# VHH binders against q9uj72: the designs that were tried, part 5

Target 1, 324 residues: q9uj72
Amino acid sequence: MFCGDYVQGTIFPAPNFNPIMDAQMLGGALQGFDCDKDMLINILTQRCNAQRMMIAEAYQSMYGRDLIGDMREQLSDHFKDVMAGLMYPPPLYDAHELWHAMKGVGTDENCLIEILASRTNGEIFQMREAYCLQYSNNLQEDIYSETSGHFRDTLMNLVQGTREEGYTDPAMAAQDAMVLWEACQQKTGEHKTMLQMILCNKSYQQLRLVFQEFQNISGQDMVDAINECYDGYFQELLVAIVLCVRDKPAYFAYRLYSAIHDFGFHNKTVIRILIARSEIDLLTIRKRYKERYGKSLFHDIRNFASGHYKKALLAICAGDAEDY
Short names: E, the ipSAE of ESMFold2; O, the ipSAE of ESMFold2 at other seeds; V2, 0.75 times the mean of E and O plus 0.25 times the DockQ between their complexes.

## First folded at step 1 (VHH)

Design c03 (framework vhh_8dlx_2; at its last look DockQ between E and O 0.01; V2 from the best seeds 0.00; counts 0 for: pae E 23.6 > 2, grease 27.4 > 24.2, SAP .687 > .668, placed apart)
Fold by ESMFold2 at other seeds, look of step 4:
Structure c03 (fold): chain B 324 residues (1-324), chain A 122 residues (1-122)
Amino acid sequence: as target 1 above (324 residues)
Amino acid sequence: EVQLVESGGGVVQPGRSLRLSCAASGFTFDDYAMHWVRQAPGKGLEWIGNIYHSGRTFYNPSLKSLVTISRDDSTNTLYLQMNSLRAEDTAIYYCAKGRSYYDFWSGYPDYWGKGTLVTVSS
């Protein structure tokens, strides 16, 4: 990261970390008649993922019990989803979310888009490994069988995790922009294939040049052009790629705003983004959210969620929590 | 300033009971969860349990049948009743203050006393 655009998460390694005492307090919270949900939040949202793994190990060693299992027995609804989700290593959480997006009651295309359009090559590689180990299935094969058309082709390209890195060529950017413009005019299968190959394979730095050249050639913003030219999940995926290239934290802020305000509070999306971005850029996402929408993410979660579920989301968001 | 002063420690024979006290000052005691923690010689800290301002209690599963935590808000005093004491209960026993009932992080421990020594000796 160069001057000006620092990204930052909201959850960091806790100082003075004592996994044994943490496990004992969680044991008290979970293994009695009553459940101390506040203590679950106080501990699990205030440790980084690596520390949570050590707590789970201490809990198992001390009590002979599976911490996640005990939480599932005592907790319900979305609060359970938050607490359990915090206990997944990041690649396994992505794999878990993709598995359930494809193997549930139907395909959750927005989950596929959000994960595959936003992850780096390294994250995709680790996610594929985790998916194979956890589910004994090949992620690429499952995407192929559960999706179709150019939407599938684009996801299949992204999931390879082979985007070019560090390469820029202004002459190529102009040529690529011409290809994108022709694809908006012609809309053949071959044009769609060329378009998604450019968006999936060129480096972020190169794509920013391409988008500038596209504006020069067409007089249109790339997102506006895609919205006019295409529809369905293919269009939504292409837009997600462009937005992630431009400003990934702003993309997630947009996704959170939509999840909170469109058709009620979409719990799965809010939970997924807060957990997945908590150690990466969630603080930056919060800043983009307030800049764009006027109210803080904290405010919107407080107004639309309730109970311990709300408290857990706010703790991950790390609003006023650092001021307590 | 927050002060937590434990008392009631000493030498106790195995099989006997003992009640420890913790005198609290410097904060509005009845708004806070309180904890007991112990440390046996050469060992790490072991959480015993807590009690919320409401009287709700939670205990380390390993110790639940042996201990009872109570509080008297009129005297700002936290109590730990221990029964059927054994040699392994020899430890320094600490009183700890949780965060305020009104705090977002309600109940999480953020201050420890200096402790009182309990020795269980035949």
Scores: ipSAE 0.654, ipTM 0.899, lowest interface PAE 1.4, mean pLDDT 90
Fold by ESMFold2, look of step 2:
Structure c03 (fold): chain B 324 residues (1-324), chain A 122 residues (1-122)
Amino acid sequence: as target 1 above (324 residues)
Amino acid sequence: EVQLVESGGGVVQPGRSLRLSCAASGFTFDDYAMHWVRQAPGKGLEWIGNIYHSGRTFYNPSLKSLVTISRDDSTNTLYLQMNSLRAEDTAIYYCAKGRSYYDFWSGYPDYWGKGTLVTVSS
């Protein structure tokens, strides 16, 4: 039973699925001077990831070609990123995004936060395996070398994928809340370590009890307390963890709103969230977005994106009847 | 009421050419992409290609050199020209209507004709 935790995506397995015909239509779309971008959207956004993998296999069998490779060759810009991204198995997509967040000059800390604060133990395990297979590198070692301080220590905790599951102890929740409150008061390195260990290792159910007790003890919301006590990427990561524990779809709705409005439409963040959450909780994210911001996610994407890129994002997002 | 009526099928000798027609009615033909699909005996459906209202064409890479799709919007007729026919081209040939150019899912096939049989034999 998942009372209070029920979520839903926007992309479902297509009925009457024919991977051979899909592959043939994609082959036609990609093999001319002109690319049939509408057909790419019509097919790839309307199949679940498992079905897309079967299409890629059929494509390779019939034409001896790599579908992702052909799309990267024929497509450009953000439309390419959406179409190619849809073709990654979910663990490999996470691995791909983390690799590119750390590759080259600088590090995209917001990408690291968004992925590692939000993924379950199983998702982290599969992502680490995919990262190793694809890049011949160890994800944990790369995070360690590309980050520092308590931010690194917190990411290193999360990436182990060892959060307690199914464990609650209401009496311990009061003790954990006192530790968090003391950490906000004293702010030593050891207190920061205690805080991150609680937030990274206690079960979601236990942390929700802890946050209730923290409110009772301090009179302050946990996010507000973190914002007042800490700064930098460490603070942002701690907030992301708390928000994901409380309402993960609302966290992603906030991230999308910020990506659309605060950055002048941050394409990579919008693409990453829509693809990664499309079969998990994107419908729920959409509902939280409308509840909090007054306009639908569909409306905001239509208003700020353009061309086939916009059409692909809208196809993944889907809308309520009034959006169309 | 949408109607798609294929014709021009029949028995043809290997190595010859054949032109199939599809008469369309009950919709504004100019606004729709059209498709050809075939099904050989005991086999699954095989997409041949399509043509958009603009005249743009796309073909199954395996058949690209063997077929040409055209349309005559003044007579609401879709055509399939097939060349150098072989026994393996024996199939029922269907035309299909794509979604309207103005539809969000434009071009994707959503209505099928009854088909016309082509038999390639000596």
Scores: ipSAE 0.755, ipTM 0.929, lowest interface PAE 1.1, mean pLDDT 91
Fold by ESMFold2-Fast, scan of step 1:
Structure c03 (fold): chain B 324 residues (1-324), chain A 122 residues (1-122)
Amino acid sequence: as target 1 above (324 residues)
Amino acid sequence: EVQLVESGGGVVQPGRSLRLSCAASGFTFDDYAMHWVRQAPGKGLEWIGNIYHSGRTFYNPSLKSLVTISRDDSTNTLYLQMNSLRAEDTAIYYCAKGRSYYDFWSGYPDYWGKGTLVTVSS
């Protein structure tokens, strides 16, 4: 019934955790003339997010200062983004990334796709709440205002967080596969609506059956069919959903590979995925990356990043100096 | 076998200065960052400061004006100079070895000496 793999992150709760001593070392790193960036990396990448929150509280209690504020003052560029990013609770970090994807110059559609196609119902609910509390704006309204067409309709469906869970129906899977096959042949607005409703609302287990039935009916892989039949961000969003259903760590490996090797190096995407997935499945993402691309994520980060920024990404990614 | 031996503790009157030493053996001393940490009776650990292999120093902001950390790589010795000692400086003082500067967790303390007691009383 379930064909899922065990997933594992790279960051775990530190044993023998002492938030007071960690806060004192961070005080030494940030409050002097010099900045101890190596100590920031050593502490913040080797504590889980809950422990980083305890450190921030100890820092405030001890020094009357805001840890994130002191980091923003002392740090710059991408290294600042990594260190500050680690200090966000996960729902607030998702909200932060979505806000900046929509309220910056232009819209970062790939960020919208990545987050909304990959998050669970619970994660979507929590990020909507965090977004509203932090920005005094409704996430759903901002998505609607910044996007259009079938791309918008699909994102609006995903942001509801109402995906079905935990059942399979082989007869319905055969019917849904037939609808998807017809949608690929006809490509009407109604068929695009039916397609996105199936992909956004059926459980992952159900969709795996739908994809199998689709292959039996069409003789074609679901991703290949979507790539031949559709284009633009709508196509990219549908592909992202299918890839997440099949193997979510492999989807993130694909996103990281693209971000690292595309022109402009897409630093924001690398930072976002490493931080967001560090306590969930980043170790599994590393394994998929190596299997699919022949080079380790560690190797590629070493080649694409430099300085303390590189050290920080490698520490989040590997935990150890050598990548299996 | 890594070994750290602190010395120079004892009873000191308030307002005086004191220098503690830490003799290191069993590892290449000049590759490692070194720390001083103290624990007052009935209190938790308090990080004093560290010194990297480069000689760069960082201090707990609460103690910055009162202490100086230095090292002598030729004798494998770490020093803590304390000035204007107060009763609240009464503690066991620990020398600690950081991980190698060349690994991912360079600088964080991972091996501790047994400590030396400093008592500040009139």
Scores: ipSAE 0.733, ipTM 0.913, lowest interface PAE 1.2, mean pLDDT 89
ESMFold2 (binder alone), look of step 2: mean pLDDT 81; pTM 0.828
ESMFold2 at other seeds, look of step 2: ipSAE 0.420; ipTM 0.813
ESMFold2, look of step 4: ipSAE 0.000; ipTM 0.101
ESMFold2 (binder alone), look of step 4: mean pLDDT 82; pTM 0.840

Design c04 (framework vhh_8dlx_2)
Fold by ESMFold2-Fast, scan of step 1:
Structure c04 (fold): chain B 324 residues (1-324), chain A 122 residues (1-122)
Amino acid sequence: as target 1 above (324 residues)
Amino acid sequence: EVQLVESGGGVVQPGRSLRLSCAASGFTFSNYWMHWVRQAPGKGLEWIGNIYYSGNTFYNPSLKSLVTISRDDSTNTLYLQMNSLRAEDTAIYYCARGPLYSKTWSEYFQHWGKGTLVTVSS
């Protein structure tokens, strides 16, 4: 018997779908003197990813041209990133984002944390294969070369995709909680390794029991304890894991809020989360966002973005400022 | 109707080479990514590699030194050349049609053949 987690996305398969008609409309939009950006938004944000792939195949058959290539040629800036992003299957999009996080000047550690802390075993496996397909490089090797220390060790564990599933043991949860409590007291390299192994390898159901037992023995919340005991990207990664275990949509709401309101605005993070979560739990993320921050995600996107970029993000987000 | 038909499997001795073929019909073969995937007895699917219409190939790093993928667009045929075969290469080998753009592993399984059995035994 499953008591499933009930989460909802914002993008669903379009009824009465015609990929040939959609491909013709997109061809007209892209081949005209002025690119019809509203047509691109209206079609691509109102089809699920599988349907967008069928449109791309129809476009190639009709015009002998690459839809993603034509969009990259006609579009620019963040709007191009949104439209092109919608054309990636989810694990290929994850692979694309991870590669971009590591290839440029410096490393986007928050992108590495977000993706590797939040993806399931199956998603991690498919992402590794997609990364190899797209870049002819090993994802694990690139993570190893771009990161260091306990942060590296934790990411290397997560990228294996070997988290335990569907198992709970209350006695072991109490034992693991004691190990976490000792790790906060001693803070040695060995204790950091033990902490990492528990958080990366135990099932989500098991970790929820561990966090409850930790509260009972320490008198402190697991996130609060990590924040007091550790620092740097290692701390941020451990916190991300705990937040995902407790409420993954709330973790993404937190990430979106930070990306919108932190210094320097991180547009790539907003785009990535909206696209990646659109068919999974974005509606649930919107609900958590309003509950925690008092304003809707729609309201905040409308206020920070402009032009067709704004229209595209709001179309993916769906709803309105008065809802959630 | 999209059809993919694998052939060339059989019993081979360890250390030998084998070439598999996949005959494609029902679509414009030259416009698609094509993939090879295998499944050993009692194990999951393992991606071997793919080839784009331009001839660019990508391989599973664990298998890269052992396999070569090629295509002949004039005959709508995909090939898998395997060298230095070992007992652990015993599997059913499938070809699959990929979309025009790089896709997730699960998307490749929308169009694939019945498979061809390769048994490596001495």
Scores: ipSAE 0.000, ipTM 0.104, lowest interface PAE 22.8, mean pLDDT 85

Design c05 (framework vhh_8dlx_2)
Fold by ESMFold2-Fast, scan of step 1:
Structure c05 (fold): chain B 324 residues (1-324), chain A 121 residues (1-121)
Amino acid sequence: as target 1 above (324 residues)
Amino acid sequence: EVQLVESGGGVVQPGRSLRLSCAASGFTFSSYYMHWVRQAPGKGLEWIGNIHYSGSTFYNPSLKSLVTISRDDSTNTLYLQMNSLRAEDTAIYYCAREGIAVAGTRYFDLWGKGTLVTVSS
């Protein structure tokens, strides 16, 4: 029916890019006695990540200093996290977020769910390598050590990056839907294993057929069935997978809404999603956010954040409060 | 001065091996996925493979047994080793830097000028 996978980000390559000039402007902004935060925002949010990498290299050549290190030294609070975050190549940023989700105070299971449920096979392979290089640790081993049970088993499957990619099979979809229906009725450890194997290993196109067949035989939506039959982080992970399969931008809109409106107002989640999705589908996420929640992401960020932190987030988000 | 420069192309006899080089400059080479892509006369682009900065590789399955990609981060150089060359391997060979993925599509933000390989007896 719908081809449906056209998505758009908010940050694009600058057409008149000069990394030497940008490095000089950033050097002036950071090396001066007062940090020009508006200059940092105006440059870094209006260059794609590849261009920011070229700026960092020009900065190193000109000043003999690490741009990310200088920003971390001169900046503070969440504004620091935004500016430094923009300087990571995407796989290194994913690795950074996963490391801090597991090695910080407590374990941030929602961060593990968000990244591992949403990333493609290629992104998973890239983040595993980045994690090993950055932290001298194996991502799979750290996930195993920090998690447990069926939640762990599901994350271990996802981190392999071996999801099927290919043509659809309607007969297999009907069979898989029956397995999922039986798993929701019986709820044994074996059924949990079958459920996670189907959700983690079948292609997105195949799973959409499975979910349709599931509704036909059960009379229930796949998300609703999971919510009634399972609990804890295992349930949350399975739901995240289903939501990503159906509409990945809508999943991120849901995550952003939850981060902004839940108790605790999770700054790290807002920062991570805006940065990670800025060059992929953030504009599409904004559209889903407005459609589902009635107000723009811009409006909610403006009300949640303040100061240069607010300016930085809004610059990445782009748009205005009245649109999406 | 951000650039990629391929070298090592030329005329080679069928059944022989050839090693192509790609010299990178003006950026932090060790931070990027690098790719080899070729274009045969009158045909579209064919992806050969990629290499992560850790040395991990992924190849086009049709070419996996015939090619090896490697890198030397100390010299900012990417390599493509080709074995058992055939007439159909005649193409312009490009190295490319992978930028940030957009909409799940492979995003190449920097390309070399290409080096011609002609396989002829």
Scores: ipSAE 0.000, ipTM 0.092, lowest interface PAE 24.0, mean pLDDT 86

Design c06 (framework vhh_8dlx_2)
Fold by ESMFold2-Fast, scan of step 1:
Structure c06 (fold): chain B 324 residues (1-324), chain A 121 residues (1-121)
Amino acid sequence: as target 1 above (324 residues)
Amino acid sequence: EVQLVESGGGVVQPGRSLRLSCAASGFTFSTYGMHWVRQAPGKGLEWIGNIYTSGSTFYNPSLKSLVTISRDDSTNTLYLQMNSLRAEDTAIYYCAKDSYRYGYTGLLDVWGKGTLVTVSS
């Protein structure tokens, strides 16, 4: 690698922030049946999450009401999900999404994969605490009861939040690459366990060396090897980990592209990624999206979403000036 | 009281096999991952392998073809099967409990006293 990685979000702290004034404007917007949805969008998408929490506190003080509750009463459909989603602290939003992935009819395995494969140790630890506090259940126990097999074992490893950090060892990388190559050739339960242990526990920097060594030894890309040798949600989870290690913004760009172009337009995934990544790397995700797919994220959202829902998503995305 | 007790050690001839047992008490054995670790005379600790709550195993690659780890949750017992023993396998063998319920951290919070295996000809 040359000098350090740089990523950028689309939402930043507002200057000259006044939570009391914002709370008052939002209170006015939510009065009666006629809700000023444009006011909600203009305020909530132009404040960082910490500032939205301060607005919620001021709103509670001023009106004796929960801002999220009032928005849920006045809003509907996907627009409601976007506005309410913006009001969650990040670890609580992750906990919320995981809870709903497991407690509905069936399990949303793609949601489990996306969150658990992409979050840092700190994010995992914080979401586990938020989940326990909010739902009075252990996240680990719910994952265990809702999943099975090697997919379960891999998720259980990831949810521990014990990935190595800052460690690199080129000799170990060559050794681990040989283990991964053997795992792709033999495909036993033991080999699936070895593959999972390496991908879940080695640092991102170490894994990048492992993937390079794997390509040198096998003549094959790590993702291609996994796709050739494994199947089901286990394969999808392993691929997600590799993609996150290589280029996490590009992984989210891929997820957004799939969600927008999938049958039924998987709105929950689009909403989740835009909100969760808005203050981290969503601008970088936009750049990867355009580079890889030839169309901007802004263009695709504009084509598939409508009404205030579309306005809200585009505001979070912040627009790509190159698409005008 | 959370406790792990290893047994089955002793003197064995090179090339022979040996199975070690670890009896667990004081916690819900079936909900924790378990490990085997050894220490040869004058050397540091060497991790042998682990077994998850699912029964899936991961071994030290240098020992993979020589050992098998298994568990019996009905009797709260962990096993280590060792084949083709060599003089360099002479060590104190410890079983250890992973620190996290329903998961795996690789951080070991409870250890047995150890059982000595001596491979001599």
Scores: ipSAE 0.000, ipTM 0.129, lowest interface PAE 19.4, mean pLDDT 85

Design c07 (framework vhh_8dlx_2)
Fold by ESMFold2-Fast, scan of step 1:
Structure c07 (fold): chain B 324 residues (1-324), chain A 123 residues (1-123)
Amino acid sequence: as target 1 above (324 residues)
Amino acid sequence: EVQLVESGGGVVQPGRSLRLSCAASGFTVSSNYMHWVRQAPGKGLEWIGNIYSGGSTFYNPSLKSLVTISRDDSTNTLYLQMNSLRAEDTAIYYCARLPYYYDRSGYQPFDYWGKGTLVTVSS
């Protein structure tokens, strides 16, 4: 049913793959006085995640050492974060990012919003299992303890991974749109609860109908209405859900543009999105980025990053400055 | 325009040494992953080794004691030094490039090859 939502990544399985040869080449690159960072980039950015897992296994078998550990010892700064990040299975990478969003200095609410608003039911379930296995903590309990209010209630709903799938009901969409309109007018705790239940639990197909009906009755775009009626992280989370429902690659393009052009340049966000989306929709994200912002993602990364870190990000992004 | 031109092949007696050259134009060898590959009569392609952008080299374990790969960045030239040549080293020798930035929709492990240079080991 979602044929119109066809998406493409930038990283694909390498043909003629030899994990033993790749492991031996990585071992050579990490040995010696000066680490061959270009070789690390050339191999790791040109293999899919499953192939990188096979390389790590071959490396352990050949050298009796952990590839990720050796890279963390030999590399530094954001380049280390990129190379190590590529070595995580996707559910474990999401779990890793969420752990550091909550257990670091302060709470990174934008990381919580990005991951929990954008992941499918299956991705949520796998992420919860990876988090429990890796950190011996319950993801739901950590979210509860680190957040509060309607923001917390909304994240707690999303982390259940119980969004409805694969159906539409036009009559119910009209009713749900009226509830959303009343929530924007009244702004009570009960109305905020009804609003988050609709946005977190209805299918993407159903929510698209709800947003059309909302525009018909209110004369206003759903995102514009939320921005006028609510504030803080609750507002940002609701907007993220709506944007993901409408066009998830466009949401990530927006997040990348903000990370690149915001005060302080958010390296962690750029790294996270490029890695997490590389095998899903990063090529589609690049198209949305160019269409909306007039410059390619490649162009902007090239202008703001430097050295081997820049080379690594551009290799994951792929393409060139003249493309999208 | 990218070009790779191998030279230095010919007839050589067993036990002797030979150095092959690969002259690159249209790109910088130190910014790419450069390989040597050979094809003996009646056999498939056999990977010999490579040199990374940083100058580190990696070899086929079966050939490691017999070959050395190097480059001269000032002349943009790749070299393959072969020692103690045997009849089974008779082959066409190719240099090949693997680029840093690839559009993977048409992925090839080597995007440019030279035409090759023939080495015949005969007494």
Scores: ipSAE 0.000, ipTM 0.111, lowest interface PAE 20.0, mean pLDDT 84

Design c08 (framework vhh_8dlx_2)
Fold by ESMFold2-Fast, scan of step 1:
Structure c08 (fold): chain B 324 residues (1-324), chain A 120 residues (1-120)
Amino acid sequence: as target 1 above (324 residues)
Amino acid sequence: EVQLVESGGGVVQPGRSLRLSCAASGFTFRSYAMHWVRQAPGKGLEWIGNIYYTGSTFYNPSLKSLVTISRDDSTNTLYLQMNSLRAEDTAIYYCARHKTEYSSPWLDYWGKGTLVTVSS
């Protein structure tokens, strides 16, 4: 079985990029008699993040003003969150989302799960540095104080960013599968510790072998086994890790579907995933979404959102318009 | 020095039973979980089952009705009873100790193995 796939985003570097011209157009849009929101969407969703950083620098040089600050003053609601979100470098955006998940109203455990279960070692390291620099707090300490139990222990492992890379051992995979099956049967604190250490520390390539061996010995899918054996946020975190290992774009498609169709308007989740994945695998996420749910992401966003907010999200998605 | 020595292998006819033994030395046997693992020619490792220090056993579901694992802590011996042997059971059978740390590999010491050949 060939498991390799090319992943693709929806936002790419603009050809013939001119940050001075873009900054002038944005200045006019924000300082006109009425804010030209369509101009903001047309420019910012059609430039990659590096280009948006250059635009912000040009804007500061030309006007002596902060582009993000001016947008926050002129925009409101979810549209403000989308436009401002596009202006963060990726590690700082992850840090921003985690800070607000823990220091805002209540704790957003699903945000913690999504980011910490899906980010690479490099992304985790950069995110920890961005968090410390921006908030003068240690990310690990904030996670520890906001969470508890095996859920906390698992997040603390993931935030270390020490997952093994690039090595596979079929014999070791068989042994690890035995331990996972044993953990599902016994469910002691010691078994939960062994389970989380395997899922958090083994490479993705190794874990795919482990999951195949688990299916062979248990007769059951790894996700199904976890759902039967565990509960709460610990169970959701373990499932998120397994889904990311198997097909990370499909995990994000699942998260988007849930955010759009479940109780409460999970606008923050939709915005976060679209922005964070726009230059990585959002096109692949769109394909998985349509394959799994029978409707395009474009179709569902069009029904979920309205106004300039809708236009901005659809522009980031950059397609599937043929779904009407 | 930790040592695990398997014995009881050999040539057996299909449908027969066989009991393997593993003699452990160099550690406090009663305090460790122990495993049986096999490897057929040209195949990967296949986990058979384990027995905890408490005496509780867990088996590969595909083999559960065909094998029994037991231990005698007074003689530091681990046993694998196999019934209704088939040609597919031809393999080298290994006794292995469960590691104390929670990191792979989970089995830290292995015997050299004993060959079981199921043929007519």
Scores: ipSAE 0.000, ipTM 0.209, lowest interface PAE 18.2, mean pLDDT 86

